VH-VL binders against o27280. Designs and how they scored, part 84

Target 1, 266 residues: o27280
Amino acid sequence: MDSMNVPEVLEIKRIVEESESVKTFIFSWDFRREVRPGQFVMVWDFRDEKPMSVSLIDPVRSEIGISIRRVGEFTDRVHGLSEGDLLGIRGPYGRGFELMGRDILLVGGGIGMAPLAALADEATARGMRVDALVAARTADELLFLDRLEAAGVNISTCTDDGSCGFKGFAHERLLTLEENHDMAAVCGPEPMMFQVMRILDERDVPAQLSLERYMKCAVGICGQCCLDDTGFRVCAEGPVFWSQELSRVREFGRYRRDPAGRRVPW

## First folded at step 22 (VH-VL)

Design Ai20
Fold by OpenDDE, last read:
Order: C-alpha cells, then structure tokens, then sequence
Structure Ai20 (fold): chain C 266 residues (1-266), chain A 118 residues (1-118), chain B 112 residues (1-112)
C-alpha cells in the first residue's frame, strides 16, 4: 500500500476560529508530499473518517490548514479538540484546481471558500489578479475575508438576508459585476454552483467547480462517490471538474446520493 | 504610476470626424473594461461608450450609437474613440476612464476638449 | 434627462453634516446595481469617492460615507471642510440599457 494511504497521526498545531461554526486546524506538513488547492485529505479522529478540503498551504511555515464546519457527530468531536491534540490525516487526494491566465474569479459559498482561499494564496503569489465573490447565508457566516483582503484580493460579498453586501445569491450578484477574467473557480452549495456555471458558460469564461459527494475510500475503488451516467469518481477524477465535464453530469445541481445510495434532492 | 492620457481633441465643423486616443500606463490594460465619458461646458457627466478588456464587447449610449466607434489596442495600451458625423451637441471634454470590478471608474484621464462649431 | 436624480445644489457650514441624495428606479439602483460616487473639484477630472455603495478607495477620508436602500442612494459628508466644495455625481448601471452606465445630474456643494 502506498504510504500516502496510511493515516499519519499529527498534532494540531493551531486552531483558528473562522466563524461560529467553522474552525481551521493547522498541522505541520512535510512538503515533500505535494498538496494543491482543491485537493482533499481524509481526517481520522480514531473513530470515524471524513474528507476535508485543504484551506491553507504554507510551504514557508511548513504548514497546512484544514477548515471544518460543525455539521454532525464527527465534526462535533473534532471541534471539541484543542491545540496539541492528535488527528490522523491521509492524502492528499483528488484533482485540484488549475490556474490559467492573469485574472481569476473565485466564487465561493459558505465552507466552499476553504479550497478557494488556498487557491487565492497561490494565485496572488503568482502575481495574478484575484477577484473573490464570497457568499453566505448571513454576515457572520462569511469566511476568510480578512485573509483574502490581506492577500490583495478584491472582494465582493453577498448574503441571503442582506446583512452584508449584496442581498441575494451569488449568481445574482455575479450578474452585476464586470467580467474580464481568464478563468473562474467555484465551490459551495451545488445549486449555487449550478447557476454560477450557467452564467460563466454564457460569458465564455472557463470554469472549474469543486463537487462534494459522500466519500469512503478516497482512492477510486468503492464507487460511493460516483456520479451517475458518467461514472466520474469525485475522489479520483475530481473533486475539481471543468464546466465542460459537469455539463455531461445529469445529477449536477439536481440531486446527490446519500450513504445508502438513494437519490436525494438538493 | 497609474495614468490615463487623452489626445486627439480639437475644433471640427459639423459633420466632421475626429479620433480620440487614450494612452494607459501603470496597470494591466487588458484586464479592465474602459469607457469614454464626456462633459459639456457647464454640464454634468455623460457616459458615451464602453469596451471590454479583451475588446470583444462594445457598448454605446443612444446619443452616439451609429456615429461613434470605440476600440482598443492592448498591445499598445491604447483606447480609441472614432467620432463621425459630429454635431454641435457633441461639444465636450472627453475623458477616458478605467473600470474596476464593480463597474466604477477608478482611474480618469485629464480629458481632451472637442469643439464642434461652424 | 439624467437617469439618476440628484439635487442641483446643497450647502453647509464648516463642521456640519450634509447629505446628497441619488434617486433611481427599478431598472438601475432598484435592480441591484451598485452606486458609485465621484467628486469633481473645479477645473479637474472626476475622482472616485465611493464605490460599491459604501466603500472608500484609499486616500478618501472616513468623513465621506455612502449608503443604498431600495431605489435610492445617499452620500453623507461629516465635518464639512472648505476643500469639500465641489460637484458630486452618483453613477450606476441600468438593466434596460445593456452595458450602459448612468450618471446623476450632479450636485454642487457649497461650503458657507
């Protein structure tokens, strides 16, 4: 078995409270093992294992960050941990984002901003112009604003309730912004991504979108994360897909499969 | 140093033509939409025309549609406005302006005066 | 003829607070398009003062603030100073005019 598939027990170096429901856990990382924005790791709390996106990649400090939203039993346990506690981490897995051109648009919703924040760091380090549309239900759920601003990213916010920025959804805000980007990266609720992709396609902006599906093995074997018709495995061929690829995926923006394999609407 | 510099203004008779130029420096020109905005003497600001960063999309105010043509040469960092069939009401200072992501004009030139008179 | 409506003039004494209104419609401000504000000093080109309804570019004092609600926007100037005497313009976008930027008629601010 490849060494990357064996969980490495790592100490939580730092914890950053991003919001009421989101924490970023920082770990020391050996960058001989490369990691790219958009890739994910499997986080093991010695009881259960869940896929999590990498939200921070810092080769200078030899650190990675994993942002986790509190949404269930596993994440409840993880959120109860403190600095110095241990977690098992294996990976990274999946296809990450590819950067193209000089001007990049990021569109993120909620915890979907996690991989995009990492991408923003890489893009800005390369001297690219980065514009980020950050969406959330409410103002207190907007993520990584200070971090993005510090990196020189132009930010536009939108909230469902209008508590910060544009009142409405990301795709609605997008229609009111200038479009001169070479590519776009999108991550968030799938209904949001679906609408955003439609607009970007109409504008002839190449777009990459990161999908979330129920995942078990992370190595393309079990098939739990397979997309209908295409057979794309989110853990292997994804989680980042080009819009052209997703245009072939019937279920995209419409439904997903739960752990039992049942179709459930978004 | 970020700068826009207009040129090409002058005196022209009604029905005549002028070509304005705007030289850009200090920023990545192709990354931003550009506009022409004019101001008649003692009057307010009027948007005239816009062009996308890559030059693929152009927009015109109804008052100049069919008479003016906006274009750009990104290799020269230059914006142009070809003005044909000029009228007295076209008399104004013409500004070139850079768009930001939000659709505001964050950089302006000093303007060039166009006078249409018999 | 301006798509956006501003008062032609406002005045205030030094140190006072003044507000300039910008009234649009359902096809521009009311459609969700941002409002931007410009200051034009006598004999100079306009300068961006407020962008995206409420944001100040670098170098713009916090005495200047913008707000937006419904189909209208407002520019507020606190601690009015002599150098604030200028023309002020609001600007937005109109949904009925594809790709069209629209300006208010402008407001002359006099410092008494």
Amino acid sequence: as target 1 above (266 residues)
Amino acid sequence: EVQLLESGGGLVQPGGSLRLSCAASGFTFRSWSMSWVRQAPGKGLEWVSAISGRGGKTYYADSVKGRFTISRDNSKNTLYLQMNSLRAEDTAVYYCAKHDWYGAFDIWGQGTMVTVSS
Amino acid sequence: QSVLTQPPSVSGAPGQRVTISCTGSSSNIGAGWDVHWYQQLPGTAPKLLIYENTHRPSGVPDRFSGSKSGTSASLAITGLQAEDEADYYCQSHDSSLSGSKVFGGGTKLTVL
Scores: ipSAE 0.926, ipTM 0.957, lowest interface PAE 0.5, mean pLDDT 96
Fold by ESMFold2, fold request of step 23:
Structure Ai20 (fold): chain C 266 residues (1-266), chain A 118 residues (1-118), chain B 112 residues (1-112)
Amino acid sequence: as target 1 above (266 residues)
Amino acid sequence: EVQLLESGGGLVQPGGSLRLSCAASGFTFRSWSMSWVRQAPGKGLEWVSAISGRGGKTYYADSVKGRFTISRDNSKNTLYLQMNSLRAEDTAVYYCAKHDWYGAFDIWGQGTMVTVSS
Amino acid sequence: QSVLTQPPSVSGAPGQRVTISCTGSSSNIGAGWDVHWYQQLPGTAPKLLIYENTHRPSGVPDRFSGSKSGTSASLAITGLQAEDEADYYCQSHDSSLSGSKVFGGGTKLTVL
């Protein structure tokens, strides 16, 4: 039988405004379809379909949340929707984060905090210590701070302009924080992730990083999400990769590909 | 109840040795770096030594390097300071302190007095 | 000699505002390292008062506040009370000292 999935049409149950540019859309979800932090879904607005990270996984309330940054025509249309409106959802897809040990470091940039917020909830529910370094360009773009605080996560913030927390980049702040983590999970702009990965490697901290690439089928058959050098498919072998897997990939931190397959610098 | 309890202080002669202990309770000991901080009579606070939560990294102030050894036993929730070749200037109250993620000392013991005198 | 410089003493009357400075360098505060503050009452261990430059642990009154700018930090106490009479220390990290923790020399606060 054909491995292509068909979107399920779901009603938007609630919308949370996370920032001026980011909204979380909440749907009822049957958890017989298991969802893990770091996995993604394809969101269909009846015109186009885009991959989005799951930011809320709540089996008790039977809900998932999907956080979407307004960045173009598709996301503009989705941001214009209201509670009760419909979206198509297919998935989840991809390899999620694995938790290990007792002490986890999260490093998130911008919308990259979305899958890490879901991971933080799972980690704290397991009794782990969670430290989160939350990065953005400005204070008003820092995501999920209240939610992380309510979950008992230790938070440090950094902003490019210094409007909140450490002034500078996440990797620079990381050098001024205490070590003592069994693992790290990293998601955000790829240049940030590359620099953070270097520091974590020097500290001998196992790290998992979540990559973004162009996707079409989301099940690994079309080849659109393939990484140069290794042939890894972000939708199948990723989007979460171990740092050792990424150390062999020349494109990581250097460029990405647009929908037409053209190399685009970060 | 979160506690740090130092022991092992006392009077020693110059050139002697002491081993300080710090018993930790009420928090996950292995998750946090620990320090020894001392305060000579009538003087300010002086950081002495630190050890990472897993014990893989140790740090020493120049004034004690080569003479003091910090260690920890995470199965017993205990921090140690082996003090050798003691000098009069090592006379101080020695505090055990827990680091937080930001590098502050958020939990302190009550200290144990070390007097080095002949 | 202290890597971080504090005034040896500060005084104020009840109800007044006082500040205690902590001056560092480009290898500590100026390199982006946080400043933390401790209160030490006579005969007791130090107690964390401010961490990460501006944050108060639970149980610390909001009349205590911290700030950091450039290579310096400041502790402010408003509505001064008799029980605030204590020694106050700033603390940071200095990269030039093999990554060591550093304290200021301490400031004795006298409530008049």
Scores: ipSAE 0.789, ipTM 0.905, lowest interface PAE 0.8, mean pLDDT 90
Fold by ESMFold2, fold request of step 23:
Structure Ai20 (fold): chain C 266 residues (1-266), chain A 118 residues (1-118), chain B 112 residues (1-112)
Amino acid sequence: as target 1 above (266 residues)
Amino acid sequence: EVQLLESGGGLVQPGGSLRLSCAASGFTFRSWSMSWVRQAPGKGLEWVSAISGRGGKTYYADSVKGRFTISRDNSKNTLYLQMNSLRAEDTAVYYCAKHDWYGAFDIWGQGTMVTVSS
Amino acid sequence: QSVLTQPPSVSGAPGQRVTISCTGSSSNIGAGWDVHWYQQLPGTAPKLLIYENTHRPSGVPDRFSGSKSGTSASLAITGLQAEDEADYYCQSHDSSLSGSKVFGGGTKLTVL
């Protein structure tokens, strides 16, 4: 069996263009190494290593998909790769989403839909009702709509510019949709997640939210992914947290941290 | 087969009481909000009352507030409307309707007639 | 009377296009609440025709379409057929009423 902290070098099997800025890289995967929705992997391009969400978990085809948004030098280099090129992958790491009940709400913003798309596949396979609120800046940036629709997920969209669906923010749309969920799973820009969490807490809906923080070791040793007030390590105790755990964290929704650990406004 | 079946309608005196029932089948009843919607003879649709899937929230049109009580028994897949202090203007066909996630009524019963007269 | 205003009646010849308006306000359609449409044939329960402003349930022909703009919504019926003669209702939610679902007053569509 492979060591948890040594990257396995894998060939890119397929590349799916999800949008102008998002690609999904698909690899063969030995599922004796279990992967759960909401866990992350460290992707190594032989120069640097960054955490990325798993968006596809397909044991039947023995494949995983990793969705990567182009936002900087590392992701630019990875987006320049082709099928047949190599990447290092270590993991999976972290606490994934836990499903409960029969009725689940997904709220995803931008690339945050990646882990939620994987969760939707698992939930529908269990016979759950899945309602997904998919948010983006523009219609062209809404992710995974065809895949979710094919899986039988009920979709509502919102865009900042109103080019598709509700014009406005996800939390504003949520107030105009029916309740009746046993749980919610939320992933996206932290300001969006904060506003959505407040609504779900007021409605007494158990919610799990996936956070991003700077990571180095990914196994909880280095302390670089720590949250204020609790000492929670996003890579060890998260990245998926219950809303009650996050209610004790002053930084959530108010500021973020740079790689040096300094407070930076959202 | 997805069905809603209303019962309990009939003739009642002004000031009297009546309890309507709606039996649901073919879908997960507890997952969805439910409404009563009525239609007086020759008139349009009027929303009456709604209840959340788990029963914790109830809503009433101003015309019935304080006189009608909506409830549900999820173990029996049944929606109820207790109607008290009935008036002639409450005479209508009463429909049971299921909400979808978007707030539409995607499933309707065939209705039960309530007639309030001396 | 009704928070949502519809014309009492509209008419059209077979094959023509008709539209039915639904006029609301800033507390309902203008606040971002969806508009849904129902067809009611004589002596029957209403049937959902359009949900979430523009979407058709399975089995509803694509000659029925919905739209929403500002504080108003519209149902369009193209290729008008005799069996389209019915009452049509719009429905939304109004934030100024205590959590209320609201219907328009209804529109009787007459073919020929």
Scores: ipSAE 0.781, ipTM 0.903, lowest interface PAE 0.8, mean pLDDT 90

Design Ai20
Fold by OpenDDE, fold request of step 23:
Structure Ai20 (fold): chain C 266 residues (1-266), chain A 118 residues (1-118), chain B 112 residues (1-112)
Amino acid sequence: as target 1 above (266 residues)
Amino acid sequence: EVQLLESGGGLVQPGGSLRLSCAASGFTFRSWSMSWVRQAPGKGLEWVSAISGRGGKTYYADSVKGRFTISRDNSKNTLYLQMNSLRAEDTAVYYCAKHDWYGAFDIWGQGTMVTVSS
Amino acid sequence: QSVLTQPPSVSGAPGQRVTISCTGSSSNIGAGWDVHWYQQLPGTAPKLLIYENTHRPSGVPDRFSGSKSGTSASLAITGLQAEDEADYYCQSHDSSLSGSKVFGGGTKLTVL
């Protein structure tokens, strides 16, 4: 196998249209290179490179899936690609989720469901009970529902506009659901994760949360994804953090750094 | 097969005590909250008490607070309801019910009759 | 006396559509708590019919449907059949009663 830090040029085997703005790109993968839910890869379109979560891990078919939301120039280009086209993939990087216990709660918002979908597959394969709270702004933005259902995951949905499921935010919905989980995995908008973490802490549910920050090198060198005060590098110590770790991160749920290093509020 | 089986019901005098049991099978017992729901003859359903999956949290209807105690033994897949200071108005069929994630009762036992009379 | 209010009885002929209402308040249905429905045949234990306002457990035919709006919920039964004759209960959670589940008073459905 090639070096983990050298992009492998891979052919897009399939493209799954998850929603209007999200596509999952499926690639052949040599599973001698282990990949865990919660880890990310760097996707290179031969012009630019961006970190993307792995949303599908299929050792049987020797495939991985990368779900990408169209949000800018890079993702616009990638979304314009077709099956058979090429992308550079290097990784995986970062700390993934750790499964523990028998019952797991997943709380995801928008594209944050990508790594959680992969985690759900692993958890269900291990015979765990998986409950997934899937949040989005609108019904059309809810991701992976069919996939989760097929895996035997119990699903609850919430949308900001009430177009599907609970009308409101994920943390509000969470307050109205039963809590008998051994651990939780959370990924989505940081304000959502912040509120969810608070609730889970009050309920004494161990929680892991996946952060999103601007990163460039993915190997803990450039410091672009360094969290204030703690010095945590999202690409190295994360992107998955335990709630106890994030409790030390002042910027969590409050602001992030943009590519220029400026504080940008959520 | 998923099943709940209540036992322990019977005739008791006012002020007396009974202990109900509910044996669970066919699902991971500790993963779910459990409740007792009762139904007086010819009346509707009344929630009595609930307990979290691990047993750390218990809840009671005002009508039974201080008199009833809900507990569970996850090693035996059994739910209990200790009923003390029983009153005539406690006369009912008592159902044990499993909670789902949404707070609904997706599994019910057949019920056990408790009659409180002098 | 019940926290949730249901009509005591409803009736319909075979094949007809009937609706059972469940009226709550700002401390239960209106607070965002889900409504669930149960069917209780004579001499039997209740059976979950609708959960999370609109969802049917496996085995429940699609002629049963639930809805929720504001502080109220509704159970609709289309294509009414003789075997649908039963008592129906709505259930929710009340914020004013910590950890308390609440039931409606029940509705007797008669198939004419």
Scores: ipSAE 0.926, ipTM 0.958, lowest interface PAE 0.5, mean pLDDT 96
Fold by OpenDDE, last read:
Structure Ai20 (fold): chain C 266 residues (1-266), chain A 118 residues (1-118), chain B 112 residues (1-112)
Amino acid sequence: as target 1 above (266 residues)
Amino acid sequence: EVQLLESGGGLVQPGGSLRLSCAASGFTFRSWSMSWVRQAPGKGLEWVSAISGRGGKTYYADSVKGRFTISRDNSKNTLYLQMNSLRAEDTAVYYCAKHDWYGAFDIWGQGTMVTVSS
Amino acid sequence: QSVLTQPPSVSGAPGQRVTISCTGSSSNIGAGWDVHWYQQLPGTAPKLLIYENTHRPSGVPDRFSGSKSGTSASLAITGLQAEDEADYYCQSHDSSLSGSKVFGGGTKLTVL
C-alpha cells in the first residue's frame, strides 16, 4: 500500500474559528507531498473517517489547513479537540482545480468556500484577478471574508436572509454581476452549483465544480462515490469536474446516493 | 496610474459622423467591460453603450441603437464609439467609463465634447 | 424621463446630515440590481462615490453612506462640508432594458 494511503498521525498546530459552526485545523505538512486546491484528505479521529477539503496551503509556513463544519457526530468530536491534540490524516486525494487565464471567478456556498479559499491564494499568488461570490444562509455563516480580502480578492456576498449583501441565492446574485472571467471554480450545495453551472455555460465561461458524495475508501475501489451512468468516481476522477463532464452526469443537481445506496433528492 | 483619455470630439453637422476613441492605461483593459456615458450641457448623465471585456457582447441605449457602434481593440487598449447619423440631441460631453465587477463605473475619462449643429 | 428618480435639489448647512433618495422600480432596484452613486463636481467628470449599494471606494470618507431597500436607494452625507457641493447621481441596471445601465436624474446639493 502506498504510503499516502496510510494515515499519518498529526498534531493540531492551530485552530482558527471561522464561524460558529466552522473551524480550520492547521497542521504541519511536508510539502514533498504535493497538495492542490480542490483535493481532499481523509480525516481520522481514531473512531471514524471523513473526507475533508484542504482550505489552506502554505508552503512558506509548511502548513495546511482543513476547514470542518460541525454537522454530525464525527465533526462534533473533532470540534471538541484542542490545539496539541492528534488526528489521522491520509491523502491528498482526487483531482484538484486547474487554473487558467487571467481572471477567475469563484462561487462558493457555505463550507464550499474551503477549497476555493485555497484556490484564491494560489490564483492571487500567480497575479490573477480573483472575484469571489461568497454565499451563505446568514451573515454569520459567510466564510473567509477577511482572508480573501487580505489576499486582494474582490468579494461579493449573498445571504438567504439578506443579512449581508445580496438577498437571495448565489445564482441569482451571479446574474447581477459583470462577467469577464476566463474560468470559474464552483463549490457549495449541489443545487447552487447546478444553477451556477447553467448560467456560466450560457455565458461561455469554462467552469470547474467540486462535487460532494459519500466516500469510504477515497481510492476509487469501493464505488460508494460513483456517479450514476458515468461510472465517475468522485474520489478518483473528481471531486473537481469540468462542467462538460457534469453535463453527462444525470444525477447532478437532482439526487445523490446515501450511505445505504439509496437515491436521496436534493 | 489608472486613466482613461477620450478623443475625437468636435463640431459636426446633423447627419454627420464622428468616431470617438478612449485610450486606457494602468489596468488590464481586456478584463473589464467599458461604457460610453454622455452628458448634455446642463443635463444629467445618460448611458449610451457598453461592450464586454472581450468585445463579444455589445449593448446600446434605445436612443442610439442603429446609429452608434461600440467597439474595442484590446491590443491597443482602446475603446471606440462610431457615431453615425448624428442629431442635435446627441450634443454632449462623452465620457469613457470602466466597469467594475459590480457594474459600477469606477474609472472615468475627462470627457470629450461632441457638438452637433448646423 | 430618467429611469431612476432623484430629487432635483437638496440643501444643508455645514455639519448637517442630508439624504438623497433614488427611486426605481421592480425592473431595476427592485429586481436586485445594485445601486451605485457618483459625485460630480462642477466642471469635472463624475467620480464613483458608492458602489454595490453601501461600499465606499478608497479615498471616499465614511461620512458618505449608501443604503438600499425595496425599489429605492438612498445616499446619506453626514457632517456636510462646503466641498460636498456637487451633483449626485444614482445608477443601476434595468432588466427591461437589455444590458442597459440607468442613471437617476441627478441631485444638486447646495451647501448653505
Scores: ipSAE 0.926, ipTM 0.957, lowest interface PAE 0.5, mean pLDDT 96
Fold by ESMFold2, last read:
Structure Ai20 (fold): chain C 266 residues (1-266), chain A 118 residues (1-118), chain B 112 residues (1-112)
Amino acid sequence: as target 1 above (266 residues)
Amino acid sequence: EVQLLESGGGLVQPGGSLRLSCAASGFTFRSWSMSWVRQAPGKGLEWVSAISGRGGKTYYADSVKGRFTISRDNSKNTLYLQMNSLRAEDTAVYYCAKHDWYGAFDIWGQGTMVTVSS
Amino acid sequence: QSVLTQPPSVSGAPGQRVTISCTGSSSNIGAGWDVHWYQQLPGTAPKLLIYENTHRPSGVPDRFSGSKSGTSASLAITGLQAEDEADYYCQSHDSSLSGSKVFGGGTKLTVL
């Protein structure tokens, strides 16, 4: 393993409260260690280590931002930290998004908007048209709307409870939007991604989807992130996959695995 | 400078043909679906036809199906409407309109007049 | 006969609030399709006034607002001004038969 496989201990430079349940932790970063949208880092709190999406890639300020949703013991501990506190960061890891064409659709659910916000920054900097469908359960959980708007991204929102934008699921909203995109990038709850992927495939839109799986090594050695049927390692061959690659994976959208490797329903 | 400029209107007898053109500038033409929308004198707006940005999907109002053909040439940034078997009720100002992502018409031309009269 | 139904005319005095209704069905507004609004001044092309039910393009005053509920939509104009005298159209998409764009019949607003 090279030097990126050992966590670097970094100070939390700033904390941005994105919602009641999501914070972005900003660190100084040496960009000789290149980071691409869709890659992930392993965040170490000196007890446990979890993969997290990079949501901000800012070479001008020499900063990265890592967005973390409070969902359990590890993330509760991290959310309790303050500016100046320390975290270990190793990475980046995985295959990031590839941009193609001039017109890109982003479909993000919840924290899945984090890597897509980074991708939107890159796409707009290249002069691409970016349309973003941002989904959440409630209006208070919609992420990065002001940032996307300031970047010139066209935004449509949907919420399960109808509190902002279209009432319903992202795939239902997608059916009522115009179809002129060269590619799509999708990240969010796996059932949402499955439904969105089917629509995009029917529309003949090349799509890349970012998957989440349990990870330990993050470099493809331990096998903890493997997908059924293909043997794809999410940490090495992914986390970003083309929809064609995922069409061969029966587990996608059907079930997941717990940390012990047992099949459980979504 | 974002513009849509229609041309090709004029006076034609019933049963005749006309070809309308719409020159687009100031935006990436191939990224957007386009429509023709018409308005008879003193009447409301009527959607006529649409074509996807890639040109692979076309749509027509029932009143013009089989008589009108929408097309586009993305290398020339131009939208077309071939109108055959024209009738008096086709008399209208014809607008070229750009769709946005939400399905609204965010950019309109100033229109070209088609008069079908004997 | 328009797929979307609007009153033929409405009127109001300067400073008043007026609303223009747009009534659809289960195959258009009721199926989740957005409603957009256009203002057409005499002798000119239509101009987009409201998109995606409630949003205003840059340059449209905030006294114009849109809403959608069930199978219907409304355009509200507050602080009515003489320059608001125009024709107003709602527009949506209809999923029946051919799946096409549809306009309301138009509403002539008269400022008294």
Scores: ipSAE 0.781, ipTM 0.903, lowest interface PAE 0.9, mean pLDDT 90

